# Designs tried in a protein design chat: VH-VL binders against Eukaryotic translation initiation factor 3 subunit M (eif3m). Part 23

Target 1, 160 residues: Eukaryotic translation initiation factor 3 subunit M (eif3m), of Schizosaccharomyces pombe (q09722r188to347)
Amino acid sequence: DDEQSFAFLLEAVKMDNSTADEAVRELVQRAVNSPKYFFFDDIVTLPPVQQLEQSTLQLLGILSGGMTDDYVSWVAENHAHCQHQKFDEDAIARKMKLLTIASLATQAPNNTLSYGDVAKSLKIDENEVELWIIDVIRAGLVEGRMSQLTKTLSIHRSSY
Below, E stands for the ipSAE of ESMFold2; O stands for the ipSAE of OpenDDE; V2 stands for 0.75 times the mean of E and O plus 0.25 times the DockQ between their complexes.

## First folded at step 13 (VH-VL; framework fv_sutimlimab)

Design k5 (from i1 with light chain S32D S93Y; at its last look DockQ between E and O 0.85; V2 from the best seeds 0.81)
Fold by ESMFold2, look of step 13:
Structure k5 (fold): chain C 160 residues (1-160), chain A 117 residues (1-117), chain B 109 residues (1-109)
Amino acid sequence: as target 1 above (160 residues)
Amino acid sequence: EVQLVESGGGLVKPGGSLRLSCAASGFTFSTYGMHWVRQAPGKGLEWVARISYSGGSTYYLDSVKGRFTISRDNSKNTLYLQMNSLRAEDTALYYCARGYWGYFDYWGQGTLVTVSS
Amino acid sequence: QIVLTQSPATLSLSPGERATMSCTASQSVSSDYLHWYQQKPGKAPKLWIYDASSLESGVPSRFSGSGSGTDYTLTISSLQPEDFATYYCQQRYNWPLYTFGQGTKLEIK
């Protein structure tokens, strides 16, 4: 399974700072493109990863602690870098929206996140917010209950 | 409701040009990568081109590179395919498709391009 | 380029029978990037199964998908009249490119 191969590669790079450059680049490419990998602090802090290009390190920093607007600004100046490194701009953009919702959920006062605040942060129509909330929950980043009556997400747990 | 509506197909001679359009509605168009996929009469599906959500990156099937140009106007919710130097083997029904994590979750009805002497 | 080969090219069966069709990749691909579409004559394709085994909303539970590496299958446990269509597999493992199999036509015997 490709999922087992990725997990093995991540563990190998964690355990051995002399891991070959091609393996480190493959790890990063798989992580940024993966629909199922979201915890980039574990990647960005690895010593072999710190030797990569500054544009790659900026992206990993955005993925580990930034918001969707940070990515929008970065990618506007880095299309050629993404093409060369085989970073999927659309997959990363979608991942950043999910991570942004998870970040908003972690900081939400009274464990309640309004659909209006999500729509504003993601720059989407409020009618689309529930689809994105479902995706964040399916990704395992947030546990909670949606209320169409109040247009809010009541947060039980945030893993991000 | 998500809708994708293609237009601009027709009959054209080899070496000619056509521009296809795809009008999108029912979703935030500017947040999705978009694709063209074609199907020759009685044949299977073939991916043709993609454009990133912002329009900043484009990718093409090798046999159409240099002849076809994918573009988008996010203010008009419209995807385009400019086809130049058309060949008989480009004859197909051309679908507009919305990308989602590497698969195509919504498709238009297609617009037929026929390249014939 | 990764080539997806579907077999059989045509599968002729009666309603109530079990259908099995395969998609074989020329190189190992991730199940997270292997998908299936259903297409009826004169209609656009529809996403049917994503991530090798996950059914799209509205797809009947008689459908299932499985596989990993190079070998993937789509199975219909008991055919209904509406299931007769052409099925395509698709992969995106070799980004930025996308590849479809040539299709399996499931038709009434």
Scores: ipSAE 0.691, ipTM 0.874, lowest interface PAE 1.5, mean pLDDT 90
Fold by OpenDDE, look of step 13:
Structure k5 (fold): chain C 160 residues (1-160), chain A 117 residues (1-117), chain B 109 residues (1-109)
Amino acid sequence: as target 1 above (160 residues)
Amino acid sequence: EVQLVESGGGLVKPGGSLRLSCAASGFTFSTYGMHWVRQAPGKGLEWVARISYSGGSTYYLDSVKGRFTISRDNSKNTLYLQMNSLRAEDTALYYCARGYWGYFDYWGQGTLVTVSS
Amino acid sequence: QIVLTQSPATLSLSPGERATMSCTASQSVSSDYLHWYQQKPGKAPKLWIYDASSLESGVPSRFSGSGSGTDYTLTISSLQPEDFATYYCQQRYNWPLYTFGQGTKLEIK
């Protein structure tokens, strides 16, 4: 299936230290646009990937450890690049929001993340936070229990 | 509750122009890519245009390139579609739709555009 | 570029029956980018199944989606009166293009 195809592509690129080619670009595009791929450390460190344009590397860096505002700043200057590389700005934005929540979860004191902090970081209405928490849990980035009463997420595990 | 309300449709002659609007509410508008999707009478769905959350990037169906312009005003929670040089084949119900992970999770009820001589 | 072909064009069934409709892509499409919508006459489409097999909130469990590669299927285990509608598949695998199938009209026999 397509998931296996992506896995094979990734492994192929890992095994090949040649210069960037169409396969590398396809891998990056698919990873960037994917609603299910979140661990970009595995990609950004690949020698063939390091041969890509600086703008792309910047994006991958942001996806590897940045926050939503980092992406917002990057994309503001890289719309043309995204168009040329067929990077889905909106998909990336959503991905970054999930990664941002995961990051906040990792840093949350007493393993408790407030909805308010999430809302502020994502620049969304607090009423929307729960939906994003559900998504970040579905994505496997965070394990935890939501409390609508306390407007907090009790974190059991975070992967970012 | 997420709501999308289209307006601006109507009857126009070939070569004419219309400007559609979509008023969004119930969510942080500025964080979602928005789309126009149209449906000719008795026909299927056809994606027309997309604009990124920030408005920085736009994409169009080939047949409307150069004639249609998608835009947005995030301060007004409004999506627009400027349609110029309208053709008979542009006749359709035009839906405003919110994009999410490559699908459209919310739709307006549409505004009818009829291009006829 | 990617063309989605749905079959049959019209499916006539009775309540209680099993409904199966297909969406065939001209080339392989990732399941993460194949989705289904339900549309009733005079109403806007509604997201119904996303990522090929995930039911949107509010969609009854009698609905299911499956498939991979070029072939995807929407199934209704036991039709209810409210299920009669037109169903569209949609993909964005070849982003930035979004395309729909031509639809399958599920009508009451």
Scores: ipSAE 0.908, ipTM 0.952, lowest interface PAE 0.5, mean pLDDT 95
ESMFold2 (binder alone), look of step 13: mean pLDDT 93; pTM 0.942

Design k6 (from i1 with light chain S32D N94D; at its last look DockQ between E and O 0.91; V2 from the best seeds 0.83)
Fold by ESMFold2, look of step 13:
Structure k6 (fold): chain C 160 residues (1-160), chain A 117 residues (1-117), chain B 109 residues (1-109)
Amino acid sequence: as target 1 above (160 residues)
Amino acid sequence: EVQLVESGGGLVKPGGSLRLSCAASGFTFSTYGMHWVRQAPGKGLEWVARISYSGGSTYYLDSVKGRFTISRDNSKNTLYLQMNSLRAEDTALYYCARGYWGYFDYWGQGTLVTVSS
Amino acid sequence: QIVLTQSPATLSLSPGERATMSCTASQSVSSDYLHWYQQKPGKAPKLWIYDASSLESGVPSRFSGSGSGTDYTLTISSLQPEDFATYYCQQRSDWPLYTFGQGTKLEIK
């Protein structure tokens, strides 16, 4: 079971700062590639993780608090690192877009996020925005209601 | 509506070359990793190659590595497969497929490549 | 590297019957990366079940997927004429590779 295996691995690394290097690298690889893991502050702060390569630490920093443009800049200089570490550039790019929406939702004035602002931030067509909003809600990062009439997301809760 | 349309298949002799194209529409092409998947006549599906959303990383089935090159032009919304040193075993219907979280959510209808003396 | 073995290779049943087919991996795979496709003759494959058990939009509720680790199953509770097709499982747990099973052909008896 992959879901049980990841959770056990995360807890093992949290409990033991001397965890084997291979286990720490496996944790990071699985977290960055996972379609269901989004909370990288829990990983980047672990002492064994802080011993990893600077390019890996930069990526984890972007995942914990950056925006999609930060990732685009980083990956342009790090294709070889991603290949060596078995990081899925496409999965991470999609994860960054979801995290960017969650960050915009947390900052949104009057708890209202316009589709136009999402489209601009993600560099996508506005007609795709509802697809991404559905995905960010399904990921559990944002709770809210979409309105096609006003082309906005009314935010009830953001957990990012 | 997402559409993927392959072209460039045909009959070639062993050792020959072909270039396949896949025209994409109805989505932001540059945000998706893209794949080629083939199916020999009467046989199952075989993944052939992938290219990352930006084109920065490529990966291949071992049996085609060094002979096939996947590429993309995001300004033209087009995926390519350059096929060199073709062998009879490469005979197949070649599908263009869109990647999403590790599965292929949209497929073209395929272009047939026949390698025969 | 991971081999997916589908069983049976051919499943011959009548409309109204329950169908079950399996996909067995040579190594444990994540259910997040185990997917099923339906293919009818002369047509492209269609995504049918993703993440082992989630039905793609438009897939009838008579279909279900289950499993974890090395053993995965697709079940059709009561076969309809449109369900006769070939079904493929697919995984990507051994990134960067993608692997399909050999297929199970579901045909009319």
Scores: ipSAE 0.697, ipTM 0.877, lowest interface PAE 1.5, mean pLDDT 91
Fold by OpenDDE, look of step 13:
Structure k6 (fold): chain C 160 residues (1-160), chain A 117 residues (1-117), chain B 109 residues (1-109)
Amino acid sequence: as target 1 above (160 residues)
Amino acid sequence: EVQLVESGGGLVKPGGSLRLSCAASGFTFSTYGMHWVRQAPGKGLEWVARISYSGGSTYYLDSVKGRFTISRDNSKNTLYLQMNSLRAEDTALYYCARGYWGYFDYWGQGTLVTVSS
Amino acid sequence: QIVLTQSPATLSLSPGERATMSCTASQSVSSDYLHWYQQKPGKAPKLWIYDASSLESGVPSRFSGSGSGTDYTLTISSLQPEDFATYYCQQRSDWPLYTFGQGTKLEIK
């Protein structure tokens, strides 16, 4: 299946530092557009990937440890690049919001993340926060328990 | 509750123009890519255009390129579709749809565009 | 570029029966990018199955989606009266294009 195909492609790029540019670009495109791929440290460090243009490397850097605002700033100046590379700006934006939540979860004092902090960081209504938390949990980025009463997420694990 | 409400449809002659609007509510509009999808009477669904969350990127169905322009005003939570040089084959119910991971999770009820001489 | 072909065009069945409809892609489509919608006459489409096999919230468990590559299937284990509608598959594998199948009309026999 396609998941296996992607895994194969990733391994191929990992194993061969002389991987064709087209294959590397396909890997990057599929990764950034994917609703299920979030661990870009595995990609950004690959020698063939590091041969890509600076704009793409910047994006991968943001996806590897940046926050939503970093992406917002990047994409504002890279619309043409995204179009040319067939990067889904909206998919990436959503991805970054999930990664942002994961980041906040990792840094949350006493393993407790407030909905308010999430809302502020994502620049969304607090009433939408729970939906995003559900998504970040579904993505496997965070394990935790939501509390509507306290408007907090108790963090059990964060992978970001 | 997420709501999308289209307006602006109507009867127009070939070569005419219409501007459709979609009023969004119940979510942070500026964080979602938005789409227009149309459905000719008795026919299937056809994706028409997409605009990114920021409005910075737009994409179109080939048959409407150069004639249709998708835009948005995030301050007004409104999506637009400017349709110029309309053709009979553009006759359809036009849906506003919210993009989510490559699918459309919310749709409006549509606004009817009829192009006829 | 990717064309989705649904079959059959019309499926006539009775309540209680099993319904199976297919969506065939002209080239391989990732399951993450294959989705299904339900549409009833005079109503807007509703997201029904996403990522090939995940049921949207509110969709009964009698619905299921499966498939990979070029072949995907929507199945209803035991048809209920409210299930009679037109079902569309949709893909975005060839970003930035979004395409739909032509639909399968599930009608009551």
Scores: ipSAE 0.923, ipTM 0.957, lowest interface PAE 0.5, mean pLDDT 96
ESMFold2 (binder alone), look of step 13: mean pLDDT 94; pTM 0.950

## First folded at step 14 (VH-VL; framework fv_sutimlimab)

Design m1 (from k2 with light chain N94D; at its last look DockQ between E and O 0.80; V2 from the best seeds 0.83)
Fold by ESMFold2, look of step 14:
Structure m1 (fold): chain C 160 residues (1-160), chain A 117 residues (1-117), chain B 109 residues (1-109)
Amino acid sequence: as target 1 above (160 residues)
Amino acid sequence: EVQLVESGGGLVKPGGSLRLSCAASGFTFSTYGMHWVRQAPGKGLEWVARISYSGGSTYYLDSVKGRFTISRDNSKNTLYLQMNSLRAEDTALYYCARGYWGYFDYWGQGTLVTVSS
Amino acid sequence: QIVLTQSPATLSLSPGERATMSCTASQSVSSDYLHWYQQKPGKAPKLWIYDASSLESGVPSRFSGSGSGTDYTLTISSLQPEDFATYYCQQYNDWPLYTFGQGTKLEIK
């Protein structure tokens, strides 16, 4: 299975601080491009990963704690770096939007996140917000209940 | 409701040029990578080009690189393909497609390009 | 470049029969990057199965996808008249390239 192959690569790099540079770069590329991987603190803190280029470390920092606007600013100066490292700019942009929703959910007063705040933060039409919330729930980043009537997400759990 | 509508196809002679357009509606166009995919008559599907959500990065099939230019205007919700130095083997139905994680979740109906003397 | 080879090129069957078609990759492809499309004559392709086994909305449950690594399969448990079409597999495992198989035409016998 693909998820098992990635998990074994991650564990191999965790267990051996001298893991070959090619394997470390493959791990990072697969993690940033993957539609199913979201927890970048587990990667950015690995000693072999900390030896990578500063632009890559900046991206991993944004993925571990930033917002979508941080990525937009970074990628505007790093298109060539993404090409060389084989980073999928569109996949990362979408991942950043999901992580931004998760971050907003963690900070939401009274465990209630308005669709208006999501739309503003993601720069999308409000009528698309529920599609993004479904994706963030499927990713396991947030548990909650949507209401089109009140245009809010009631949050039970956030893991970001 | 997502809609993609291609236009600008037609009959051209070898060495000629065409500009294809794809009008997008029903979604926030600027959040999606966009693609052109073609299909020669009676043949299979062939990916041609992609452009990132912002327009900042473009990638091409090797056989069209240097002749075709993909672009987008996010303020007009429009994708473009400028095709120069057209060849007979470029004859195909050209589809506009919306990218999602690595597959194409929505397609237009295509615009026919015929390159013939 | 990853090459996808679909087999058979043409599959001739009657309604009610089980259809099985394969997509073989020249090197390993993650199931997250292996997808299937249905195309009827004169129509655009439609996403049918994504991530190797997940059915797109509106796809009948008689369809299934399976596989991993280099070998992937689309199966229709009991053919209906509307299922006769051409099916393409597609991969995105070798960024930035998108590659389609050559198609399997499922036709009425």
Scores: ipSAE 0.744, ipTM 0.891, lowest interface PAE 1.3, mean pLDDT 92
Fold by OpenDDE, look of step 14:
Structure m1 (fold): chain C 160 residues (1-160), chain A 117 residues (1-117), chain B 109 residues (1-109)
Amino acid sequence: as target 1 above (160 residues)
Amino acid sequence: EVQLVESGGGLVKPGGSLRLSCAASGFTFSTYGMHWVRQAPGKGLEWVARISYSGGSTYYLDSVKGRFTISRDNSKNTLYLQMNSLRAEDTALYYCARGYWGYFDYWGQGTLVTVSS
Amino acid sequence: QIVLTQSPATLSLSPGERATMSCTASQSVSSDYLHWYQQKPGKAPKLWIYDASSLESGVPSRFSGSGSGTDYTLTISSLQPEDFATYYCQQYNDWPLYTFGQGTKLEIK
């Protein structure tokens, strides 16, 4: 079971500051590429992870609190790095869009997030925003109620 | 509605070249990785090539490396596949497909490429 | 490269019957990276099941997917006439490659 193996790997890295470089890199690759892993604070703070190259640390920093535009800028200069580290640029891009929505939700005035603001931040068509909101809810990053009438998301909870 | 429309297929001799196009609409094209997948007549599906959303990274099936080039023009919402040094085994219906979390959620109707003497 | 083997190659059944088909991987594949497609003659493939067990929008509830590791299964509880098609499994566990099974043709008896 890959989910179990990932959990074991994460715990191993957490418990042992001398974890082998290969194991740390595998953890980071799997987390970065995963469609279900979003809480990178748990990874970026680990001492073995802090021994990785600056480009990887920058990416993990972006995944821990950055926005879509931060990643867009980073990846533009790090294509070779992604290929060498086996980072899925498209998967990360999608992940960052979900995290961006979660961030916007956390900062939304009166717990109301407009589709327009999401569209602008993600640089997507507003007609696609609802699909992304569904995905961010499914990911467990945000709890809320969508309104197509007002083109807003009423935020109940945000974890980013 | 998401739409992908391939074009550029045809009959070509071995060693020849062909350029396929895929016109995308109904979504923000520049935010999705795109793929080519082919299907030989009466056979199964085979992934051929991938290009990242920005066009900065490309990946290929080993058998087409050095011969095929995937590219995109995000300003035109168009995906391309330049095929050189074509072989008989490249004969197939070529689909463009949108990438989504490691699978393909939308496909075009395909364009037929026939490589024959 | 991960190889996916589907069985049986052909499955002949009647409407109303239960259909079960398998997809076996040469090495372990995460459920997050195992997917199924439906293809009818002369048509493009359609995403049918993603993440091993999640039904794509519009897919009837009589369809289900299950499995883990190297063994995955697609099941149709009660076949309808429109379900007769070829089904392909696909994996993305071997970055950066995508691979498909050879397909199972579900035909009417």
Scores: ipSAE 0.931, ipTM 0.960, lowest interface PAE 0.5, mean pLDDT 96
ESMFold2 (binder alone), look of step 14: mean pLDDT 93; pTM 0.942

Design m2 (from k2 with light chain H35A N93D; at its last look DockQ between E and O 0.86; V2 from the best seeds 0.84)
Fold by OpenDDE, look of step 14:
Structure m2 (fold): chain C 160 residues (1-160), chain A 117 residues (1-117), chain B 109 residues (1-109)
Amino acid sequence: as target 1 above (160 residues)
Amino acid sequence: EVQLVESGGGLVKPGGSLRLSCAASGFTFSTYGMHWVRQAPGKGLEWVARISYSGGSTYYLDSVKGRFTISRDNSKNTLYLQMNSLRAEDTALYYCARGYWGYFDYWGQGTLVTVSS
Amino acid sequence: QIVLTQSPATLSLSPGERATMSCTASQSVSSDYLAWYQQKPGKAPKLWIYDASSLESGVPSRFSGSGSGTDYTLTISSLQPEDFATYYCQQYDNWPLYTFGQGTKLEIK
């Protein structure tokens, strides 16, 4: 089971500060490319991870609290790094959009997030916002109720 | 509605060149990775090439490396495949497809490329 | 490189019957990166199942996907006339390459 193997790998890295570089890199690669992993604070704080190259640490920092634009700027200068490290630029971009929505939800006044603000932040068409909101809810990052009438998301909970 | 429309296919001799286009609409094109997938007549599907959302990274099937070039113009919502040094085994219906995580959620109807002497 | 092998190559069944087809990987593939497509003659493939077991929007509930590691399965509980098509599995667990199975043709008996 791949999920189990990832969990074991993560625990191994957590328990042993002298974890082999290959294992650490595999953990990071699997995490950043995964459509289901979103809480990178758990990874970026690990001592073995802190030994990785600056570009990778920058990416993990962005994934831990940055916004879509931060990643866009980073990847623009790190295409070769992504290819070398086998980082999926498109997968990370999608992940960052979900995390961005979660961040916006956390900061939304009156627990109400407008589709317009989401569209602007993600740089997407407003007509696509609902699909992204569905994905962020499925990912467990946000709980809320969508309104097509008001073009808003009522936030019940945000985990980012 | 998401739409992908391929064009540029045709008959070409071995060693010839052809440029395929894929016109995208119904979504923010610049935010998705795009792919070419081909299907030889009566055969299965074969991934050919990928380009990242920004166009900054490209990836290819080994058999087409050095011969095919995938590119995109996000201002025109268009994906391209420049095919050089074409071979008979390149004969196929070429689909453009939108990448969604690790799979393809939307496909065009394809454009036929026939390489024959 | 990960090779996907589908079986059987051809499956002949009647409406109402249960259909089961397999996709075997040459090495372990994460379920997060296993998808199925439906293709009818003269038409483009359509995404049918993703994440090994999640149905794409519009796909009838009689379809299901399961599996892990090297073995994945697509099942149709009760075949309808519109279900007869070729089905392809696909993986993306060997960055940066995508690979397809050779397909299973589901035809009417």
Scores: ipSAE 0.912, ipTM 0.953, lowest interface PAE 0.5, mean pLDDT 95
Fold by ESMFold2, look of step 14:
Structure m2 (fold): chain C 160 residues (1-160), chain A 117 residues (1-117), chain B 109 residues (1-109)
Amino acid sequence: as target 1 above (160 residues)
Amino acid sequence: EVQLVESGGGLVKPGGSLRLSCAASGFTFSTYGMHWVRQAPGKGLEWVARISYSGGSTYYLDSVKGRFTISRDNSKNTLYLQMNSLRAEDTALYYCARGYWGYFDYWGQGTLVTVSS
Amino acid sequence: QIVLTQSPATLSLSPGERATMSCTASQSVSSDYLAWYQQKPGKAPKLWIYDASSLESGVPSRFSGSGSGTDYTLTISSLQPEDFATYYCQQYDNWPLYTFGQGTKLEIK
């Protein structure tokens, strides 16, 4: 099925560091655009991926360890690159917001992340924060419990 | 409650111009890619144009490229479609649609554009 | 560009019957990027199914979606009066050019 097709491509590139350039580019394009793929350390460290354009490597670095503001700065200078590489700027922006919540959750003192901190970091209205938290939990990046009474996420586990 | 309200449709002669607007409310407009989708009378849906969340990238159906311009003003929560050099085949109900991972989770009710002599 | 062909163009059935309609792509499409919309006369389309098989919030469980590659199906297990509408499939795998099928009209016999 389609998840298996992407998994096969990723595994093929992992096993053969001389994989054809077009297969490597397809892997990267599918990974950055995918609503289901979030673990970019597995891709950015691959030797054939390291041969790609510097703008692509910068994006993969942001996806593997950056925050949403890093992406906003990068994309402002890279619209043409995204168009040529067929990177979906909107999908990547959404992915970066989910990854930012996951990073905040990992760093949260006392395993508690306030809705206010999420809203500030994502530059969204606080009344939208629970929708984003539901998405980050459904993505498997964070396990926890929301409390509208305290406006916090109590973190059980962060997988990011 | 997410709302998308289109305006600016009307009757126009071939070769004429119209500017469509879509007023957005109930969500953070600047975080979503936005689209125009049209439906000719009695016919199916046809994607027309897309603009990225920031407005930095735009994409068009080939038959409208060079004639239509999608734009947005995130400070006004408004999406636009400037339509120039209109042709009879552009006659349609034009929907504003919110993008979510590539599909359209919210639609306006549409504004009718009729191109006729 | 990926062409989506829906079959049949019109499906005439009675309430209580099972409805099945198909969407066939000219090239393989990831099921993560296949959606279905319901449209009633005089109304805007509504998202119905995303990722080929995931039901949008508020969609009754009598609806199901399935498929992969080039062949996708929407099924309604027991038709209700409110289900009579036109259904469109949409692919969003071929960035940035997204396409719709021409629609299947489900009408009351």
Scores: ipSAE 0.755, ipTM 0.888, lowest interface PAE 1.1, mean pLDDT 91
ESMFold2 (binder alone), look of step 14: mean pLDDT 93; pTM 0.942

